# Ledger of designs, part 7: VH-VL binders against Protein PLASTID MOVEMENT IMPAIRED 1 (PMI1)

Target 1, 154 residues: Protein PLASTID MOVEMENT IMPAIRED 1 (PMI1), of Arabidopsis thaliana (Mouse-ear cress) (q9c8e6r131to284)
Amino acid sequence: LVRIGMQKLSCLLSVEVVAAQNLPASMNGLRLGVCVRKKETKDGAVQTMPCRVSQGSADFEETLFIKCHVYYSPANGKGSPAKFEARPFLFYLFAVDAKELEFGRHVVDLSELIQESVEKMNYEGARVRQWDMNWGLSGKAKGGELALKLGFQI

## First folded at step 20 (VH-VL)

Design y6 (from w2 with heavy chain V50L)
Fold by OpenDDE, look of step 20:
Structure y6 (fold): chain C 154 residues (1-154), chain A 123 residues (1-123), chain B 107 residues (1-107)
Amino acid sequence: as target 1 above (154 residues)
Amino acid sequence: QVQLVESGGGVVQPGRSLRLSCTASGFTFSSYGMHWVRQAPGKGLEWVALIWYDGSNKYYAESVKGRFTISRDNSKNILFLQMDSLRLEDTAVYYCARDQPWTMFGEYYMDVWGQGTLVTFSS
Amino acid sequence: DIQMTQSPSSVSASVGDRVTITCRASQDINSYLAWYQQKPGKAPKLLIYAASSLQSGVPSRFSGSGSGSDFTLTISSLQPEDFATYYCQQADNFPLTFGGGTKVEHK
C-alpha cells in the first residue's frame, strides 16, 4: 500500500567485514561468522566464511554483497530530497559451533545511507563513498568490537 | 516548446561588471535547478554555477567563486548571472541550461540549453 | 577536482562507420556521467545520462557504456547529421567537469 506511486531503485549493498577485535581470551579458538540480512526477513541473508578467534581477534577480511531494492517517492523539484522507504538491515556476529551465544545485533537503514550520500553531495559537493562501522559487542564478547565498512551502488 | 534565451552579453573592459539573463518558457521554471556553462572560443565546455529550484543552494566553479553570483526570479522565469571583476579569461559564450527533470540522486545533467550569449573584452 | 580525459581528440569517419569515443575519469564516479553533442555554432545537446540512459528523442544508434572510471560513447552507424563534437561530463562531485571533447569529422 505504501509503495503505491513509489519508484523502485536497484541497489547493491557492499559489506566489508574487516574483523572482530579485542575479544576476551575465553573466545580464543571459537569459529565466528558475521551475518547480514534484511531486518524483516531471513531470506537473502548472507554470511562470511567462518573465522577462528586467535589472540583476541577474528580477521575476516571478506566482502559480502546484497542485491536489494529501495523504494522512494520522487521529489517535486530538483534539489528537493526524495522520500525513501526504510530499508533496514541487521548485522550480527555469531559463533558457528555455539549459535546459542549472543553477541549483540546492529541495524543500519540503507535508505539513510543513500539519503546521507545525496545530502552530502548536494550540500558539500562530495558524495559519501564508505561508512566505517565499529560496533561494541555484548555477551561473552563484551569488550570486543566488530569492524565493518559499508558501501552501496545504484 | 521548452526554451531558454540568454541575453546581456557584449564587449566589456577588464575589471568591470556584467549581468547576464536567461528567460525560460514552456516549462515550470520554479521546479528546476538551473546551470550556467561557458565555452571559450574554440575551446571546450566549463561548468560555471548551479542554483537550486528555489534558490536555496548555489554552487560555483572555483574560477568564478567570489566574483560571480547566480540568482533567479521564479515569478518572472528569469535566471541571472552577475559577473563582477571580469577578467580576460572570462571570455566565452555563456549558456544557461536546465537541470535534468528526472530525480537522480545527487546527479546533475543539463537537458535543455539556450543559444548562448557572448562575452568579450576590449582594451 | 575530477579530471575527465577524452580520447581521441578527433576522429575521421565516413557515413555508416562505427564510432567509439572514450572518457576516463581521474577517480571512480560510478555511473554519474553524461554525453553531449555539439554542432558548430550551436548549444550542446544531451545524448546520454547516467552513463547508459538514452535521452528522449535521441536516435538508438547512440549508446553509452561503462562504470567507475572508464566510459564509452558508441555510434553504431554514423549518419551525416552526427558529425559534431562530443563531450563527456561527470556528475559525481562539484565542481561539475567536462571532458576536452572529441571532434568527429568527415574522412
Scores: ipSAE 0.036, ipTM 0.700, lowest interface PAE 3.6, mean pLDDT 91
Fold by ESMFold2, look of step 21:
Structure y6 (fold): chain C 154 residues (1-154), chain A 123 residues (1-123), chain B 107 residues (1-107)
Amino acid sequence: as target 1 above (154 residues)
Amino acid sequence: QVQLVESGGGVVQPGRSLRLSCTASGFTFSSYGMHWVRQAPGKGLEWVALIWYDGSNKYYAESVKGRFTISRDNSKNILFLQMDSLRLEDTAVYYCARDQPWTMFGEYYMDVWGQGTLVTFSS
Amino acid sequence: DIQMTQSPSSVSASVGDRVTITCRASQDINSYLAWYQQKPGKAPKLLIYAASSLQSGVPSRFSGSGSGSDFTLTISSLQPEDFATYYCQQADNFPLTFGGGTKVEHK
């Protein structure tokens, strides 16, 4: 797509996939993965290696890196800062051998992480470096949770 | 042309006060954050303070907190540094610098610098 | 405070040489780093911001690279006017901090 009049910024989204945990016993033995992709397309999509559920947990301990662009309108000054276009990413847990199972989907907008980093620097004098996410799962995994740690690099 | 000119430096006695001024010209002063940076003789650069374009936020190096006050008069295009309880360690050339407004991530860089004003102490 | 360590502290070089200067932050600062040039008796001048963005009016022989904690300033072909001291500055956290400087001098 063409974004006339806007500028591009290359970013690297980092996603540390820690674990899916508190999973029902019915899920023991399943091989799970975590996928991260742009919300509208699979372009730039990445996923973890399969991880088998044992005793209600799949311990991924794997970091994913997604190269992407964030589009913005140039700043005119601190009084008119750069405005970033939304850059939503879709996150979901999946079962390798049972693709029909749904465990819920989660969206994180990279532009909002960037804005929070700016805000914290300005009001607290230090940036947030890592966002810890602990998301409730649904479907067959209801009652379980997915633990992630997010970050970005410019 | 874009220009910053510092004044008010000189020879002082320890424990006294001094007020530095920085006069801006060639740009819309009230649209830019401003810094003070100092450099002791023969030493490197040390950031001192920052004030936002409208004066709403001020930030200081730990070594000067409680002793130095940054301020601005946007109607006269002047940046100030009030330096109280001066110490020998404050001996330096003091630069004013314009904050770069076009950063995308709220980072602070100094894109235009003055020529500096020297603060030293009596023997 | 974030400590910025520059290396080397000085470089002896000739006109036409490729010169590289490094800067290491005591923690990950993403790409929030600037490089400044200071000639003897003069005020500093901004060269590079955001690790790799060239400031307007700065010759293209200057370039910056790196992210995280390790950064490099490169002068592709040293000119007589490039003999100066170079400073890095992190913009990740307050207080803003500079490296100790790297003096580039005539061999």
Scores: ipSAE 0.184, ipTM 0.736, lowest interface PAE 5.7, mean pLDDT 88
Fold by ESMFold2, fold request of step 23:
Structure y6 (fold): chain C 154 residues (1-154), chain A 123 residues (1-123), chain B 107 residues (1-107)
Amino acid sequence: as target 1 above (154 residues)
Amino acid sequence: QVQLVESGGGVVQPGRSLRLSCTASGFTFSSYGMHWVRQAPGKGLEWVALIWYDGSNKYYAESVKGRFTISRDNSKNILFLQMDSLRLEDTAVYYCARDQPWTMFGEYYMDVWGQGTLVTFSS
Amino acid sequence: DIQMTQSPSSVSASVGDRVTITCRASQDINSYLAWYQQKPGKAPKLLIYAASSLQSGVPSRFSGSGSGSDFTLTISSLQPEDFATYYCQQADNFPLTFGGGTKVEHK
């Protein structure tokens, strides 16, 4: 559907998938991937190549790019920022050979990253450009963590 | 016709003060951020200051911070630059410029420029 | 502060030539870059903003490309009115900073 009163901007979310770490020994030998997608649809979803767990770690060191559109209402001047519509992305770790295993999900809203970048520029004169994320895992992976670095490009 | 006209430049003595003005016409002045940019003779462009549309935020280059003050009178469509403690390094043509209104990521570009006013020093 | 390095400092060119000007930022500035044209004795004129967006009223022979730290302004077929000095400007951080300029001169 066309958004009334909104303008459309093409954006690229960058996701550096660093590692899944501190995994239980029961997961050694398992092949893992990380998927990133728009929360509302699997269209355009991206994922890492499989990475085997060794000594409690899967070291992906792979950067994913996911294309999206961000809708916004233009600012009425430089005294207020543009209002961006929510653009949530879903992130999750999965086991290639054991799809029934669940390790938790995390949501990041790109509109909030954009708003933070604008606010930092206006308040501090410099932008935040990279968000380091360490997420606790659940299920069979309880006690482990997933390390990511996020960014965006216009 | 969108237009910016600077005035108030001239020849001054080092350490003195000078007030530059920029008169805007042909657009809704109170809806736009405004910049000052300077250019020393034979040199490139140097950004000096920015003021938000309502005057609520002001930003300065380090070389002028504490000495220059940007301000605006939206009822008269005038942008000002108060320049105190002037130094020989401040010798330049000073331009006022309108901030681009369609930026989406809090970035600043200058879409309309005045013709400039020269600030220089007597020997 | 973000340093903007333009190259070349000057270009000798003929009408009809393709002219390419580069601008390098000292750090990643995403696509927050503008290009300006300045003729002698005149104020600068905005050509390109957000790295590749053409300002209204600017001829389509002008185009901008690049992201991150390396950017290019291209004039696909130089016209007599294009002899001028060109500046890039980053909009990623305060203070806003300009490149040193590239003068495009008649050969």
Scores: ipSAE 0.033, ipTM 0.709, lowest interface PAE 6.9, mean pLDDT 89
Fold by ESMFold2, fold request of step 23:
Structure y6 (fold): chain C 154 residues (1-154), chain A 123 residues (1-123), chain B 107 residues (1-107)
Amino acid sequence: as target 1 above (154 residues)
Amino acid sequence: QVQLVESGGGVVQPGRSLRLSCTASGFTFSSYGMHWVRQAPGKGLEWVALIWYDGSNKYYAESVKGRFTISRDNSKNILFLQMDSLRLEDTAVYYCARDQPWTMFGEYYMDVWGQGTLVTFSS
Amino acid sequence: DIQMTQSPSSVSASVGDRVTITCRASQDINSYLAWYQQKPGKAPKLLIYAASSLQSGVPSRFSGSGSGSDFTLTISSLQPEDFATYYCQQADNFPLTFGGGTKVEHK
């Protein structure tokens, strides 16, 4: 399959992993990590250093960077805006010493973040620079939340 | 040959109005966004305004909001800047400039410039 | 508004010199930056857009680099026609803003 008529953009996704919090007491002492990867492949996946749960929280405070390409059809002079191909990323919390545990998976499409930045510049005169995410966890972490801050660099 | 030519500058009294024109040739004017940029004598560049290719959106520097109006006539290939309530701080050479044709990320750059028209004041 | 700070304000250089001009934004502007050249008595001319993309017709001795808040324009071997004032411009937010300029003058 060939991306006919599309241009390639080198992009860097930045993921500030803040914390997993409000975790059940049964999780205290577990070592947790956060993984970020392209949805379709583990190549180039990044993860945090392990962080031990204490008092229902794992405070990562670590920024991850993941390289990718975003493909787009350029705008033309006849008023057709640029169109970006989907670039989904997968995010999940994992237990280092108990990888069978599942806490939920989350997907963010970088192309939608780029599009929102373009639209905000055109309609509001300023770009969205950072997306604050606060995701509910599932499985043994039900009731907890994962806090992230997303951004991208061209 | 792509060309932009400004006109309508001159000596004016503060508080009065002036209309600048920019005549475009050598390209399809109605396909491009257009800017006004000014430069006070001996000073740097200051962006003033932008209008989209079809006139549907207009953006202004804070220093000129409510006083200046950018507009265009695509049938005549003319860009306008209506300047009302002129102040001494508006003294500058005014350039019209063409927005770079490809809007990839909502970014704006000025790829073709006119030679400018001077606006100044007398008391 | 995003402030763009250029340095140096001026530089004296000879033909053949490597000249580097810097531009700092008051906030992260990604790579949404352009460089312009203005010769005395003339209109500005676009050299570089999107931080590092060379405008068509601009000699390859000009290059741009940087991202985030710190950017550079480099002239690898200064030519007689390169004596001019150089401006950066951010395209991240309205209002669009320019740096204060860097004058490159003959020694």
Scores: ipSAE 0.112, ipTM 0.726, lowest interface PAE 6.3, mean pLDDT 89

Design y6 (from w2 with heavy chain V50L)
Fold by OpenDDE, fold request of step 23:
Structure y6 (fold): chain C 154 residues (1-154), chain A 123 residues (1-123), chain B 107 residues (1-107)
Amino acid sequence: as target 1 above (154 residues)
Amino acid sequence: QVQLVESGGGVVQPGRSLRLSCTASGFTFSSYGMHWVRQAPGKGLEWVALIWYDGSNKYYAESVKGRFTISRDNSKNILFLQMDSLRLEDTAVYYCARDQPWTMFGEYYMDVWGQGTLVTFSS
Amino acid sequence: DIQMTQSPSSVSASVGDRVTITCRASQDINSYLAWYQQKPGKAPKLLIYAASSLQSGVPSRFSGSGSGSDFTLTISSLQPEDFATYYCQQADNFPLTFGGGTKVEHK
């Protein structure tokens, strides 16, 4: 019912997984991966290749791509941008050989990224192209951080 | 029928001022952003300025910034371009154009154009 | 500013020909691109917006494609009324900028 009258947009979310760093020494030797999925479903989830922790860091240097749809209501004029339905994505680090370990979860709403880009265009004359993310980790990885770069294409 | 009609063009001297008008009809003028675009004789298109539907925001090309002022009177369905400190390089046909009535990612397209009004300089 | 480069600057074609015009942006502009048609002594006419969306009333023989920095306008079968100058325009950044134009003329 919520989507009645709304338009459907195809979007490509790009996630450059830079590294998991400042990890405790106890994690050295573990193979880690980063998973990105839609919050509402695990269907279409993507993950990095395994990367072994060495000297407290796992350097992924890999870009993930997720095709998704965003629903929106068109605006009737400039100054009142389109209204997007929330499109949250879930990000988490995992251990390939120890699935029971949890290091925390992070959520980013793609619609908010889109809106931010539109707003910047309207008020600053330029669009946002990339979002740098640095998220703290929890559990065994407490003290560490996950570094990502987000972008999207239409 | 949607229509835009420019007026106010003519022959001017460098350094002088000129005000162009664009009268809109056939649509709810106050609901649309409006553009000015110019074209020098035998040359391509150059975007000049944009004004939001309610006049709350204005954007200018660097070439006219500080000299040109875009404005509108929604009660009269008129778009204006006040051109001060005119230069020879401002010689062009000036078009008013309606901004595309939809927006998704903050795009700006021009879907309706006037016939244009010519601004030239005396020799 | 974002520079828009069109190629070719002119193309000679015959009725029925497939005509392809390219527009390159100096940077990635996603799909924020429009194509306009202008006939001599007339105002421009919007043909394509959002890189590939056909403006209402425009014949289906016109199509736009591309994303990022390279874009293409295609006229599948050139008609007599299609001889004109075509311009691309980016809507990614202020100031809005147009390509230099491509004149489609009779062979």
Scores: ipSAE 0.516, ipTM 0.835, lowest interface PAE 1.0, mean pLDDT 93
Fold by OpenDDE, fold request of step 23:
Structure y6 (fold): chain C 154 residues (1-154), chain A 123 residues (1-123), chain B 107 residues (1-107)
Amino acid sequence: as target 1 above (154 residues)
Amino acid sequence: QVQLVESGGGVVQPGRSLRLSCTASGFTFSSYGMHWVRQAPGKGLEWVALIWYDGSNKYYAESVKGRFTISRDNSKNILFLQMDSLRLEDTAVYYCARDQPWTMFGEYYMDVWGQGTLVTFSS
Amino acid sequence: DIQMTQSPSSVSASVGDRVTITCRASQDINSYLAWYQQKPGKAPKLLIYAASSLQSGVPSRFSGSGSGSDFTLTISSLQPEDFATYYCQQADNFPLTFGGGTKVEHK
């Protein structure tokens, strides 16, 4: 795909999967995983190693990496931020032994993270940004939370 | 590890043509806009041209419009500057430079530079 | 075209000195300004972009300030490796233009 008038960024998305916590006792013993993928395609999807729930928690302590590109065009007018093409990623917890179970899905647009980072560049010179995420779970995992740390590098 | 290396400079006669090359390494060349900037001996910096990451857009200084052509081969990680109808005032060290990727406001900065290649004229 | 005027053209200083370089644009360029350092026989190096953002790897003794038409590069405590020529560059509009440069030399 040729994007005339746009620029291209190569980006390394990092997803530190910390833990799924406050899970119901009924989930104890289950093996869980976390999957990260582009919203539009399963191609290039990455996932954690299985982690067993114990005492209401699955401690993954694993970082996933995804290489991708983000496109942007200069904004019209002075002082306006560039327009980024949306780059949504899908995050979800799954049960390895019971894939029919659903615990909810979350979407994060990488372009928004980049935009926010660029806006903060006046204060920070680092090319690494990180955001703490804490998402509520649904289904059998209702009441639980998935803790992640999102970052990227250009 | 990020590096730009210019080549193709030398002694040329007025009115002749010369093509400069800039070889990129250590980064994804095809993701970045690229600049040419020149510096006459003992003088300051003069922006020459800019090309988009995919070559879809090009900008030139008025002093070189119609004479110079910026282009690139992303498959080989090479940036080019075709210089036609060369003039004595084109004498300079020519630098290639990478467009800075972080200021996403339609601003253009150069965060990586080559060591330059010298273009001079005979007699 | 936007003209960039630097002052002074040259400055003699000693190690440890505070050095201030000024850049003036012929029109309002908001914060669309960069500062570069160039040592003799070497390529320029980006120091500051967006008027005040420090480029990665650049020592904190370098700082940029200003907006609109007047900008300043400050070296809080000059080091031996800082003797060089410094250039400002506007990123507001094409053609991109540089200041005439300021040479920081030994006193």
Scores: ipSAE 0.050, ipTM 0.690, lowest interface PAE 4.2, mean pLDDT 90
Fold by OpenDDE, look of step 21:
Order: structure tokens, then sequence, then C-alpha cells
Structure y6 (fold): chain C 154 residues (1-154), chain A 123 residues (1-123), chain B 107 residues (1-107)
């Protein structure tokens, strides 16, 4: 009902999980994973294979793929070219064997990436975009960072 | 980095005219609707005007209709507010704000604001 | 015009407190409602749009709820940086209108 008059855009989100780096020595030996999920629900969550921390780093080198839909209202005389429904995704590092540990959470709105892509298309003409993300970690992983590469296709 | 910077405010006499400017950077200006919002000293926010991304449509608050004109130059990334027949009640900090494109139902929100420019009157 | 009424006009609270402020529209505006935060001498900042959608970069302790004519902004655990004035805004029809504001101040 709330999507009456809205259009649906099919999207493939790609998340290249590069590495967790600069981790404290106290984390050496832990198995870590990276989870990507919709912000509003755990359903459809995807995660990396476990990766063990060695010498302060967990090198995942894994790409996760998420198929989803983004809804939007065409501009058709509005103040902006289009209005996209927010599509926030939650990203977080977790310990496989100690899930009670928290290392911080980060949110990326897919609709913002799409909007940025549309703007850049006016200049570059490319439909495929990639964003490098480096997020600081917290808790036991304070001082460390998670490196990702985000992309999407529509 | 997305940024809006207002200019043109100052001290004026009633009945005079003043033109405010808002310079945008860090985003594709021509892809966004733009708002003016004002705030009298110690008071709340009052929406003033909206202009379409291409300037094709304009909307005004009743309090400024016939006196204020919103316009834009997309080639220069500048938003304007021409204020004519100024009144004492127009005293306010004037903010320019970007219309947010990320909505569920296509309504109007302001996701980026400038720091404002003050318009006051000489006594 | 759509009138927006906020309650309370001011609230005294301490760090860690749960703070709730309400906004009532003079008519049904569906979910076309935003919340803004404004600190003294600063421009407003968008917190919530579409009644319950959290703006990017806004802490999760902020949440919005409601539909129709009654809306609520909640700060689950007030932080020192949260002392400010908050405004609701209907995004349904022109003219766009704001609530009168709610000042959250230190107890």
Amino acid sequence: as target 1 above (154 residues)
Amino acid sequence: QVQLVESGGGVVQPGRSLRLSCTASGFTFSSYGMHWVRQAPGKGLEWVALIWYDGSNKYYAESVKGRFTISRDNSKNILFLQMDSLRLEDTAVYYCARDQPWTMFGEYYMDVWGQGTLVTFSS
Amino acid sequence: DIQMTQSPSSVSASVGDRVTITCRASQDINSYLAWYQQKPGKAPKLLIYAASSLQSGVPSRFSGSGSGSDFTLTISSLQPEDFATYYCQQADNFPLTFGGGTKVEHK
C-alpha cells in the first residue's frame, strides 16, 4: 500500500571484504567473520567464511553478493530527479566463537550509492560504481579497521 | 564534501531590496531541488521557498508571496533569493537547504543546510 | 495550512535519560514527517525522515515513530551532545511547516 505509484529497481550489491587490519595482539588466534544484512531485519543476512587473526590482521579476500530491490518515485515534475526509498544495510565484524563481543557496526544506505551513481553517470557514463570503505573498529578491536569495497549493478 | 554557503545578508531599511546567494559544492547541484528556510532571532524555523532542480517550478510561503523570488544558476552552482519590499518581520537568519532525494513516498525533506546569513533592519 | 504542534516546548533531562517528544499535525499527513536537531548558533540537522527512517550518520539512540497525525521522537539514552532544540516538519503539502520546537536542556 505504501509503495503505490512507486517503481521497483532490481539491484545486485557486491561487498568485497578485503581485511580487518591493525588489530590488537590480544585478538590473534580469533576467528572472525563479516556480516552484511538489511538494517531492519536479520533475514537474508550473508557473512564471510571465518578468518583467523594472524599478526594483527584477518585477510578475508572474499566477495559477498546480495540481490535486492530498491523502490523509488519518479521525479516527473518534482524538485529532484527521483525519490528513492531508503535501503540501509548493516555491516559488522564478529567473532565466530565469541559472538558476545562487539566491534562496532556501520550502516550504508544503498539508495545513496545509487543516487551518487546517477549523478556520476552524467559525467562518466558508467553504470558500475565501486566505493572503498575503511571503518574504525571498537571494543576489543579498538585501533583496528575493516576494509571493504562496495559496488552494485542495476 | 557536500557544502552550502549563504551570503548577501546584512542591515537594510524597510521597503528596500536584498538578494541572498547560496553557493553549493561537493554534489551535482543541478540534480537537486533547493529550499530557503528562515529563523527569526530566538524563534522557530519557517519554510520560505522551494525551487525545482531545473527551475521549472517554484513554491512560496504565503508570507513572502509577491515579494520574494527564488531562482538558481545551475551553471554556477548558485541559489538565489531576491527579497523585495522587505519588512521588519523578515528579520531572520536565512538558510539554504538541499531537498533530500532519499524518501519513501516522494515528500520534501532538507538533508543539507548552510550556516545561514543574517538579515536585519536599521532602526 | 497544516499546523504542527510540538510537546513539550522544553524538557529538562540528565545524561542517560530516555527523552520523548511529540508532534501533532492538524490533519493526517501519513508518514510525511521529519525531525531536525538544532544547536545554538548552528544550522538544523536532519535526524529522521519519513517518520521513522534514520538519516545516515545519525546515532541509533534516535528513533522516530507514528503515522497519521501523531508522531514521536525518542532518544533512548541522552548524551551530552544531544542537548539542543528539536523540530518536526510535515513534508506532505505546501506550504511546508515546522513545529514550534522542543528544547532539551540540562537538568
Scores: ipSAE 0.014, ipTM 0.582, lowest interface PAE 8.4, mean pLDDT 89
Fold by ESMFold2, fold request of step 23:
Structure y6 (fold): chain C 154 residues (1-154), chain A 123 residues (1-123), chain B 107 residues (1-107)
Amino acid sequence: as target 1 above (154 residues)
Amino acid sequence: QVQLVESGGGVVQPGRSLRLSCTASGFTFSSYGMHWVRQAPGKGLEWVALIWYDGSNKYYAESVKGRFTISRDNSKNILFLQMDSLRLEDTAVYYCARDQPWTMFGEYYMDVWGQGTLVTFSS
Amino acid sequence: DIQMTQSPSSVSASVGDRVTITCRASQDINSYLAWYQQKPGKAPKLLIYAASSLQSGVPSRFSGSGSGSDFTLTISSLQPEDFATYYCQQADNFPLTFGGGTKVEHK
């Protein structure tokens, strides 16, 4: 895409993968991973090391980093905040030894995290620096949850 | 050229009020946020207040909150600092400064400064 | 409030020396950091913003680096006009706060 009037910003998305929890007993013994990628491409996708489910939990405690660019239109010299183009990422849990299993996919748009950080600074005088995510799982993992912590660096 | 000129400083008694003015020229004043920053004699810089380009938001250092009021008149290109209930620790050179226009993440930097106006006290 | 600690408080240097000034924030401030130069009796002058971006008209011998909580201003070859006091300023949270300053003086 040609992005008229927009500039490119290098960003680093950080993803602390905490755990997949409250998993059904049928999943005990499975080795699970978490993948993070840009919604539109597998290029630069990152994933955790495999983590075995024990007593309904896979405790990853691993941080992933993914590089990207965010496109923005600078403020028009009137103190208005910059406008950012969407930068969506996909997140999903997978079973290393049973790739046919689907547990749901989740999308986070980095541009919205950046905008929230700007808005909180201007409204409250302090930034949001970490977003705690707790997502319900589906398929054979129904009833379970995936816990993550997100952040970004410019 | 871009210029900021402060005025209204002087010698006052504790507990009294002063109003500082900052006259802007050489740029579109109504498009920029504006700051007040002070410096006690022989000491470092202390940020005092910020006002948005349209006056819609104002922010203050805790040491002046409730006593100082920042304001602006965009039709006359003037920034003001109303200082009430003045204390001896308010002794400083007061600078007005223009907020830098190319902020990407809601940060504030001061790219043009005036030469300052001195506020001091007498018994 | 975010405290900004500069070191050293002063440095004696000669023309041509490489001078390094450090600024430490009391918490992670990402890259939201500026450096200012102030000569005696004069207003401060913005040198660097966003940790490493050089302000227009500032000589290339000035550079900034760092992110998170530790930041450095470097003058690659000190010139006579560079003897001054230098301040860092964080822009992560209100209130905006400055470091205590570092005086660069001729010795």
Scores: ipSAE 0.183, ipTM 0.728, lowest interface PAE 5.3, mean pLDDT 89

